# Ledger of designs, part 9: VH-VL binders against q92529r149to334

Target 1, 186 residues: q92529r149to334
Amino acid sequence: LGPGVTYVVKYLGCIEVLRSMRSLDFSTRTQITREAISRVCEAVPGAKGAFKKRKPPSKMLSSILGKSNLQFAGMSISLTISTASLNLRTPDSKQIIANHHMRSISFASGGDPDTTDYVAYVAKDPVNRRACHILECCDGLAQDVIGSIGQAFELRFKQYLQCPTKIPALHDRMQSLDEPWTEEEG

## First folded at step 26 (VH-VL)

Design CC4
Fold by ESMFold2, fold request of step 27:
Structure CC4 (fold): chain C 186 residues (1-186), chain A 130 residues (1-130), chain B 106 residues (1-106)
Amino acid sequence: as target 1 above (186 residues)
Amino acid sequence: QLQLQESGPGLVKPSETLSLTCTVSGGSISSRSYYWSWIRQPPGKGLEWIGYIYYSGSTNYNPSLKSRVTISVDTSKNQFSLKLSSVTAADTAVYYCARDSWYIVENPAEGTTSSYFDYWGQGTLVTVSS
Amino acid sequence: EIVLTQSPATLSLSPGERATLSCRASQSVSDYLAWYQQKPGQAPRLLIYWASNKATGIPARFSGSGSGTDFTLTISSLEPEDFAVYYCQQRSNWPTFGGGTKVEIK
């Protein structure tokens, strides 16, 4: 992932996530994305996930997910994944539907046996606040998208940890920094 | 079905470079879906991850080995390779190549990413000896 | 680095018995834990991913449970082919494996 990787996928919409992903236990995070996919697929008939078995959600999950936004639902879009952002554009590239900086994206899942044709990611933006965005991907493309997002996280974090190292005397005296995981740059 | 096969010299002299190649068949190494890893196991001991390579050439290495490891990819041959420099007897191990599958990814500042190895090569023993 | 501690190191049981293998992480790894089986002279084989999901083709007698730091692999009724070494694995910053539990014939 240098200049980014571009995919053509179908945007199904998004659903507001009313809690921070940090405030949720790990099992709940994946359940949220699965429930979000299920709700959006029910709202957009003709999505591939419309054939999936529907199970009632827990009362917890119902309280975590808010209102859906189906603007642009069903539209084919150009998704570009880079170390800087996930960029969603109309097919002619004339309009940006969303541009989510990597620091504003917390979680992504998809391509597994239960969500083979879908990718869901949680991001913040001024229009939708914190929301789970749903992408429908063709034949194995969901796994490609997840792999690319994973690589973007890896490279972004690696780049964030890399400091100007042309000052060896300063670095030598500050060798007590053994926990490089810090807050993202502001 | 997908198959991975390690190849390379089974004997390496101390201080030299260990060099192995993994040939992938039944699937494409240039796929954006998967990461390709080297993992080793000293005789009678546990497993140690060495590093991965992504189709783009991007790598990540085990910090304990990072200074001596180079992983590369040759997409035209559907292969990826390991070089481990300055070997000693402690580097004697069975070396595996493996496919790494990622289905859940999190921002590192937020949490932990899921990763597991669903396909493994048969392994090749590399002995470091004079 | 996240250290995975497996216990017991060796589990001596008879065929037909229930095996319970433990894996403890030094810090939370969510549900993102995998289990592998390794028979002598063979490569590891994926059994369980995401703590509790069976990989394709894995017999029903294998199950996984746990989250956070404490995980369990259960073999409900040991078959002769189940006597092997079992490893747990996580990836937070990079993959690490537990030291293994050898399941052997009593």
Scores: ipSAE 0.272, ipTM 0.692, lowest interface PAE 3.5, mean pLDDT 81
Fold by OpenDDE, last read:
Structure CC4 (fold): chain C 186 residues (1-186), chain A 130 residues (1-130), chain B 106 residues (1-106)
Amino acid sequence: as target 1 above (186 residues)
Amino acid sequence: QLQLQESGPGLVKPSETLSLTCTVSGGSISSRSYYWSWIRQPPGKGLEWIGYIYYSGSTNYNPSLKSRVTISVDTSKNQFSLKLSSVTAADTAVYYCARDSWYIVENPAEGTTSSYFDYWGQGTLVTVSS
Amino acid sequence: EIVLTQSPATLSLSPGERATLSCRASQSVSDYLAWYQQKPGQAPRLLIYWASNKATGIPARFSGSGSGTDFTLTISSLEPEDFAVYYCQQRSNWPTFGGGTKVEIK
């Protein structure tokens, strides 16, 4: 990805995730991100989301999703995706909204069939703790964003595996994600 | 309309390298939205995913074939290719190239991506025989 | 690796009858399951994605349902052109396919 790829998207805010995504099964992880998208879209005026009457969230999902942080909600932002991080900036690039290191990102997903223009990702940062961040990516951009994130994940993981000191066994790949990736200060 | 077409020799000798090329038309391979996969099907059997490549050259392979598989991309020709080394009779199959569409990405360490194959080539039979 | 088990292996029916095909995953794949149709001598064709969404150009008689580990493809009324092999597919870690269900004419 080189210096990374940049998209112009709309930031809708984030919602706290009270459980580690790694400790959850795939179905639950998917449900969490979908629910997060739904809740944030309901909370942010002008968000494009089919307010279709969804089944009430399960008690389980409600227990996992915490409070929303809607700071910068509705703002057009510059999203830069690289092997290092997801960087969210104001359009003039003067203010950093968030800089999430790739190692801190545990999950990224598009929306459901009713929310195809949304991308959600779970990241850890000092401000929001563990939170699901919601992006509105219109006009098919969501798929590009997801593709780019996927590529960044893949490249970083390959780099990690090339590190002679910490080659996880294939079966231990899930456990190795918790190990701090030492940035080779090149 | 997007079209994929496989090309290459239909006969390969044991221990040699199988080489195929997929030519994409009606769309660019340099899309950020799609991955490009190879899938094979032995005669009368099911489907087996071989691997995929992204336009940037990033690849992922089926663990069962990883040691023998190389996928490459030529964006200038709008093509991607498959090499399978040390072939045996077990590698006799119809080989398909396909476009991957996915909407979920997880850290590869956690192994969760969701995708489906929305466009396929017609397939090409490769027979491994002495 | 997620294993997909399709049942039955063969389904013998007459035109106009309802076909019900099952796909079971060894672990949950949420609703991220696809169905394909393959006719003899042809490449697979995408029918359903995300468990229940019809691909472009797919007739209304095809429908998909299910989530988690259990999925169903239904053909409400079989047409002569529907006699084929059907595969389910998931992608976790890497793509895997079911063994297929052959829908054949009785």
Scores: ipSAE 0.392, ipTM 0.797, lowest interface PAE 1.3, mean pLDDT 89
Fold by ESMFold2, last read:
Structure CC4 (fold): chain C 186 residues (1-186), chain A 130 residues (1-130), chain B 106 residues (1-106)
Amino acid sequence: as target 1 above (186 residues)
Amino acid sequence: QLQLQESGPGLVKPSETLSLTCTVSGGSISSRSYYWSWIRQPPGKGLEWIGYIYYSGSTNYNPSLKSRVTISVDTSKNQFSLKLSSVTAADTAVYYCARDSWYIVENPAEGTTSSYFDYWGQGTLVTVSS
Amino acid sequence: EIVLTQSPATLSLSPGERATLSCRASQSVSDYLAWYQQKPGQAPRLLIYWASNKATGIPARFSGSGSGTDFTLTISSLEPEDFAVYYCQQRSNWPTFGGGTKVEIK
């Protein structure tokens, strides 16, 4: 991406993810992002889409999702995507809402037929710990945002392959996540 | 209606360069939403991904082919192209261009990217023979 | 490299029967698996994405299931137009396809 690509999107908020995404199967990870979208849409006036009507969450989802942070909810923001980070700023660029280094981002999803106007990504930061951040991206922008994040990961991966050292992927994965790699009990 | 059409010579001599162009109509190739891929299928055999290009010119190639592959984009003509150098009879195949949609992307240390090809060209047979 | 192994190589069934096609990955691909149908002389057609989500316009008789390493495409009641080769596909660092299952109508 070079210097980065900037989008204007609506920040809906985030919700804490209490377990490592590695410990969850894909169906659960997808349900977490959909539930997260539903919860923040319910709490934010003027959010678009049909996600405001909430279906009963499973007991599994209740054990995985924590507190919401709606400090900047509903605000139009500048999202800059680069190989270094996802940077979220107020429209005048005077205040940083979040700056998530690529190593701290586990995944992003959105733009598919079921979440056409939304992007959800899971990242760690000192304020929100591990949280799912929700962006509302109207007029087809969700798929553009996902494409750009995908490129950022691809270019980051190329940089990793060109690194002078062979840092183990297991070590890098553990450093980018909140949980230890092994979680077996009993 | 989005359509992809492959074009180029159907016969290429060994050791020469295979060159194909995909023309996109009913949509824009200069979109941040999509990746543009070449995929081939030897007669009677399965599918092999060759590589992609993003509208920015960024590429990624199948490691088994990357030393011989160049994919390029011409946004003014709404086209992207494949060059495969030093061809042999093993490169005889139907060549497809395809649009790729990514809906889930992951940090490479964490897992894989969800990608799938929702629009395909009709395919063009390229035969490598003297 | 993640290898996708499809079985059986050929499935011979009559119209109205249930077809079950298998795709096994050499290591986990989560649910990031797609299925394609390729009729003779045609380009592949996307059927299923994310292991179980039907693409636009795909008939209800097609369904996908599985996660991790084991995936299944099911055609609940075969129709004559379902004669084709079916491929599974994943992407770890780059896309790879399975070897295909040919569904033949008896």
Scores: ipSAE 0.242, ipTM 0.688, lowest interface PAE 4.1, mean pLDDT 81
Fold by OpenDDE, fold request of step 27:
Structure CC4 (fold): chain C 186 residues (1-186), chain A 130 residues (1-130), chain B 106 residues (1-106)
Amino acid sequence: as target 1 above (186 residues)
Amino acid sequence: QLQLQESGPGLVKPSETLSLTCTVSGGSISSRSYYWSWIRQPPGKGLEWIGYIYYSGSTNYNPSLKSRVTISVDTSKNQFSLKLSSVTAADTAVYYCARDSWYIVENPAEGTTSSYFDYWGQGTLVTVSS
Amino acid sequence: EIVLTQSPATLSLSPGERATLSCRASQSVSDYLAWYQQKPGQAPRLLIYWASNKATGIPARFSGSGSGTDFTLTISSLEPEDFAVYYCQQRSNWPTFGGGTKVEIK
């Protein structure tokens, strides 16, 4: 990915995820991201995905999904995807909305067949703790975004495998995805 | 319309390297949306995924074949290739190239990704025989 | 690795009959399961993705259902061109296929 790939997308906000994604099965992880997309789309005016009356969420999903943070919701942003991070910034690059280290991102998915223009990813940061972030990616851009995130995951994993001496530290850090995000002061 | 076509020798000797190329037409291999996979099928048997490559050159292989498989991409030719080393009779199969559409991605350390194959080549038979 | 088990191995039916094919996953795959049709001497063709969505150009007589570990492909009324082998497919770490169900003419 080199310096990374940049997309222009709409940020819709995030919703707190109260449980580790690793502790959940694949079905539940998928349901969490889909429910997150649905909830955020319902909460943000002008979001296209809000129209279908969905069944009330299961008690389980309600216990896993916390409060929404709709700061910057509806804003067009620049999304830069690299092996280092997902960087969300204002179009003028003057403000960083979020900088999610790749190690803090556990899961990314597209929407369901009714929400194909949406991408959701789960990340840890000091502001939102563990949260599912929702992006509106119009005109088929969602697939490109997902593909790029997938590439970033794979490249990072390969780097991890090539540096076995750093494996414990990275593994510990990946296992410590449940640990509070500490900014390494570079 | 997107088309994939396999090409290469139909006969390979034991212990040699099987080499195939997939030519993509009607679309660019340099798409960020797709991965490009090799899949094989022994005669009268099921399907086995071999591996995939992204346009940037990133690869992933089936663990059962990882030590023998190399996939490469040439974006200038809109092609990607398969090399399978140290072949035996068990490697006799129809080999397919396919486009892999991803809609869910997870950190590989977590062990889950979801995709399907929406476009396939016609396949090419490779026979391993002395 | 997630193992997909298809049943039955062979299904013998007549044209016009309903075909029901099963695919069971060793672990939950949510609704991220695909179905393929393969005719003799041809490449597999995508039929269904995301358990129940028809691929482009697939006839209405084909339908998919299921979630988690149990999935079904249904052909409401078999046409002569539907006699083929059908495979289910998932991706967890790497793609895997079921062993296939052969739908043959009785």
Scores: ipSAE 0.384, ipTM 0.796, lowest interface PAE 1.3, mean pLDDT 89

Design CC4
Fold by ESMFold2, look of step 26:
Structure CC4 (fold): chain C 186 residues (1-186), chain A 130 residues (1-130), chain B 106 residues (1-106)
Amino acid sequence: as target 1 above (186 residues)
Amino acid sequence: QLQLQESGPGLVKPSETLSLTCTVSGGSISSRSYYWSWIRQPPGKGLEWIGYIYYSGSTNYNPSLKSRVTISVDTSKNQFSLKLSSVTAADTAVYYCARDSWYIVENPAEGTTSSYFDYWGQGTLVTVSS
Amino acid sequence: EIVLTQSPATLSLSPGERATLSCRASQSVSDYLAWYQQKPGQAPRLLIYWASNKATGIPARFSGSGSGTDFTLTISSLEPEDFAVYYCQQRSNWPTFGGGTKVEIK
């Protein structure tokens, strides 16, 4: 990734996650993100697609998800993904919606058949505590976004294995990759 | 429909370099969501992962093979390649290329990375013999 | 390195019987375990990912279960095409595969 890669996506909001993701198995974590997407999409007018619940939410999932925060709901945002962080800003870059250091991000999902146009990730910050953040990504962009997040995780992990206490701080804050990736839309 | 096809010599002499190419069709190798792996299987034995490459050229190798392995990518030809140097009879195997999928990602610094191989080539037998 | 131990090495059964295949990891792999089927002369085919999720196009008779270190692949009623070798796979730091379970006709 180098300095990072930037996407323009729609921010739908976030919903608090009341339990540690580490205390939950992988299947439960994916169900949480799907339920979070469903709740936020119902609350945001103009959300793309006809994402529909296939099954009613379980009482367990309802007890794991807390209050939603729709402060920036429906806004087009600039998402920058780097080995240091996921940075969400308004398009003019005047306001930071969120800046989540990679160590504060535990999980991301998106681009699968059930969440084709959505990416969700779970992160901590002082404002929202532990929350699942929902992004709407059109025209196969969700696959690009989730892939870039995965690459950032892996590159950061390789750096950690080589230099656990002295990870290079080449890009400490928001970064972007100016050049397009050599990737076909698929 | 995505397909992977291995190609290269089926016979390699000891101490020489095994060289294989995987051609991807029905999809793009230039994907942010996928890694491209080589996996081998000695006749009648189990599977051993050799390494992967990302379309940017970034690689990761099985530590037991790392000193002898080079994986490369040519995005203009939609191909990636394996070179394994200094081969011996122990390197006789069916060699597969495979797509390594990232539909869902977890931060590996906190634990196990999620990946699995959803598309495989047909495999090509490479025999190391005089 | 995480070692995956599959048992039994060979499972001799008849069509219509239930097959139960075990995979045990040397340390926890959470739910991040995949199962593959390999028919003679063919490449492996993904059956199950993340312990229990069926891959696209996989018949309902296949199911996976388990977490942590103990995992099971179940074939509820064997069909003639199910006689093959089955491998489990994990990726905690790099991919490793189990030794395989051959399901053969009795």
Scores: ipSAE 0.014, ipTM 0.564, lowest interface PAE 7.3, mean pLDDT 79
Fold by OpenDDE, fold request of step 27:
Structure CC4 (fold): chain C 186 residues (1-186), chain A 130 residues (1-130), chain B 106 residues (1-106)
Amino acid sequence: as target 1 above (186 residues)
Amino acid sequence: QLQLQESGPGLVKPSETLSLTCTVSGGSISSRSYYWSWIRQPPGKGLEWIGYIYYSGSTNYNPSLKSRVTISVDTSKNQFSLKLSSVTAADTAVYYCARDSWYIVENPAEGTTSSYFDYWGQGTLVTVSS
Amino acid sequence: EIVLTQSPATLSLSPGERATLSCRASQSVSDYLAWYQQKPGQAPRLLIYWASNKATGIPARFSGSGSGTDFTLTISSLEPEDFAVYYCQQRSNWPTFGGGTKVEIK
């Protein structure tokens, strides 16, 4: 990714996630992000997407998703994706909306078939704690954004493998690591 | 363990409608995590994606087949179905149902997933002949 | 539509030899590429996802590499059970498959 890749997207806000994504199974993690997209899209006026009748969320999902923060909702932003961070800024780059270090990001996904233009990612920050952030990515950018995030994760992981402090848990061994993956400052 | 099984007639006449059903066992089609797809393969040829359905009934079809394809879901039976109208000899193929995942990335990257087909039925041959 | 071109169409090798299969995309697909193995009379089996990640139960001799438009599937040492057709697959807008590479015994 080098210095990073920049996209112009719309920020829709975030929803608090009350449980560690790593403590959940893959299906549940996927459901959480999709539910978050749905809730935020319903809450933000003008959000694009055909909201079809959805199955009511399970009690479990409702217990995991907390309060929404819709600050900056609907704003066009510059999203820069690098191995270091996801950086969200105003188009004029004068204001930082959020700067999420890659080590604080645990999960990212696209939407469901009705919300294909949306990307959600879970990050930790001092303002929102653990939260799922929702991006509207038009004109096919959603896949590019997800791909870029995925590439960033991969590159970081490769770097980690060059200097492993701990044997990474195999994906199939979803060890409930409560802590985000941290780069050992070697 | 998740299993998919195709069922339907192996012979269809030209201009008629091909109808197949995929029965899912060992898991629920009502999962929000997955799409349910139909894929076909003419004898001795490559693979062609037909379309998918979500548990809510949301569908997407291959543009080349869109006008002739209908996919439906019955969550009560844990099944989804394919209808292909106005069939010709060109529609002779092995038809597969498959489970499809959406793009998801995880940190660390060993948990990264993309849109791919991880579970397949055994396939069923449908021959279009008079 | 993204077109995937696989080469060669046929690869004739002996057991124990290294197999290198190519998949080229008409436009960048980032790392959104999967590989499948298909044996005669069977459904395709997922081998690799996200360009380089092995699916569950896939032997270590299989590996995937590449990004953007050029991808490679490598079988380090062919086993008798590896003689099959291999397909690459992408999903941009809608899923498309390559034409396949047949790995056959020499």
Scores: ipSAE 0.285, ipTM 0.706, lowest interface PAE 0.9, mean pLDDT 88
Fold by ESMFold2, fold request of step 27:
Structure CC4 (fold): chain C 186 residues (1-186), chain A 130 residues (1-130), chain B 106 residues (1-106)
Amino acid sequence: as target 1 above (186 residues)
Amino acid sequence: QLQLQESGPGLVKPSETLSLTCTVSGGSISSRSYYWSWIRQPPGKGLEWIGYIYYSGSTNYNPSLKSRVTISVDTSKNQFSLKLSSVTAADTAVYYCARDSWYIVENPAEGTTSSYFDYWGQGTLVTVSS
Amino acid sequence: EIVLTQSPATLSLSPGERATLSCRASQSVSDYLAWYQQKPGQAPRLLIYWASNKATGIPARFSGSGSGTDFTLTISSLEPEDFAVYYCQQRSNWPTFGGGTKVEIK
């Protein structure tokens, strides 16, 4: 339970989300994640063709999604899911691509019939601000990843309920950076 | 075809421990994709969730029952089990095991998690009586 | 704890009629509501998830709608096999079910 679970997945990139996910209804959240997958897949050579079709974006979706970051796009990565964070590393584990504390992650979805091979999650970090990160997870692995993220949220919330006044400040290290970010917890 | 089947004694005496086992066929309980729950229904009444277990052994229980409930998993037998201690007549119910599928998860501070039970066992009536 | 209140408790209708079942949550559950059908002596069967998505193998006459706190299950034209008890369900901190609506033959 404690050290987490590790998956090898393909990182496709991320795209900035200009509004908080809490301010969006369910259908809009779903459209945002599907559009984010589509835009990132179109930009990454060799990505699966299921989302590589041209679709005219709605004016609403264009107002919510910002710039993409494709720095590590298409790379196989080591994803470690724990109660502390989602940690993304290069295959040799020498370089951290991202470390998203669980408190900074608002939402994750994937593995359903419409996105069987994809996981999209929204997180804040100093480099990308609020962004939707896209993982390609073949052969039912997307559903495994979502189940593991769900367990991480459950266990962290259980810890909070037992000791709410003694829970440590989980974002202290990241939030001390020079670049501010928007954090809409509630 | 995934199938779930409850088994265990149909009659339990007050103050003793109710013990049930759910056997999973046509699928694996070791899946990281799914949560495995116990749900009960008193005769003529509605449904009450008891708790879940994840393949790792991690559990979560209904707060009203937490002090009396233990759920365990035996991956070698593809089974998970329920123990409910110190039973009374109020624990008389049909007990179901069920699979829970999660496709959207949210930080509890941000919203709610979407989940639903897509496979159910046939249920087993457990009567608590002297 | 989120309380789900179903109404009416009993709905007496004839085959071919439209059934409309309501579920109200004490606070928002977004679209994360499921509906189940339970016939006497049987386990519940999943009908609808995410408020409006039909589960595999569910007939077209079943539909779900709603968001937030108010949800509806509609059976457009009742068949004899549809006379059963229907439950709604959410999962915020833990799963809770509504009290049920019994749909019975008039």
Scores: ipSAE 0.415, ipTM 0.730, lowest interface PAE 2.3, mean pLDDT 82
Fold by ESMFold2, last read:
Structure CC4 (fold): chain C 186 residues (1-186), chain A 130 residues (1-130), chain B 106 residues (1-106)
Amino acid sequence: as target 1 above (186 residues)
Amino acid sequence: QLQLQESGPGLVKPSETLSLTCTVSGGSISSRSYYWSWIRQPPGKGLEWIGYIYYSGSTNYNPSLKSRVTISVDTSKNQFSLKLSSVTAADTAVYYCARDSWYIVENPAEGTTSSYFDYWGQGTLVTVSS
Amino acid sequence: EIVLTQSPATLSLSPGERATLSCRASQSVSDYLAWYQQKPGQAPRLLIYWASNKATGIPARFSGSGSGTDFTLTISSLEPEDFAVYYCQQRSNWPTFGGGTKVEIK
């Protein structure tokens, strides 16, 4: 990834995740992603959804997911993926919806046969705290988005391995996904 | 539908460079969706991943082989290639090309990525002998 | 490096019997474990991904289970075509494979 790769996708919204992803079993993390997609698809008018007929969520799962934020729901956005961040902007580029540094992103999934048109990723930011963000990516685009996010993780981690002393606290910064957000930089 | 086919010399002399090409048909290697890998298997032994290339030209290699491996892509021919330098008899193996799809990715500091090879070439035997 | 240890190395059984193959990881790989079948002279074929999901076209007699470090491939009733070598595979920083379990006719 040079200056990054840009996709036009539909932003469906986000749902707060009340527990650290690292503190959860794999099965629970997967269920959180699927439930988040289901809740957002059900709440957004006219959204394409593979989860229209869903079972009631478990009480345990409901305790992990918090309130949704549908402020930009249904909007087509520009998503730029680079080794530095995932950047979400309005189509006219007049507003940044979110800018998630790669160190603040713990998990992304989507594009598999069961969630062909969706990408979900968990990130921290000052507005939404720790939240699962849902993107609708039609026509095979979800797989492309996941591939690009994977490459961004790989390249950033490779940079860390080459010069770990020159990039101090990269391990500590990658661990900071469990910490409260502060406005220390910028 | 999608098919992968290895090609190249079946015999290579010690200390020379092994060079193989994988031709992809029924799909495009320019896709942002997929990673393209080389995997080898010495006769009667298990499988060893060599490395991958992404459509952008980005590569990652098995640390045990990294100093001797180069993987490249020619998108105009829908091909990707392996070069392994300074070969010895230990490099005698069946060489496979394979497609890898990533559906779940995690920050490397926290966990592992879901990765598996859904399409394989037929394999080509390369023998290193003098 | 994450080492995958498969056991047994060889499993001698008759058609119709149940085969149980084990794969143990030296560290947790969550559910990110795949199984492959390889017949002589052929490339490996994907059987199972994400520990328990069958790949397209794989017969119902194949099933996978496990999570973390301990994984199992089960063939509920062996068919003649199932006598082959089976490999497990994971990826942390890069893909690694187990040493294989050969399922052969008794």
Scores: ipSAE 0.362, ipTM 0.721, lowest interface PAE 2.7, mean pLDDT 82

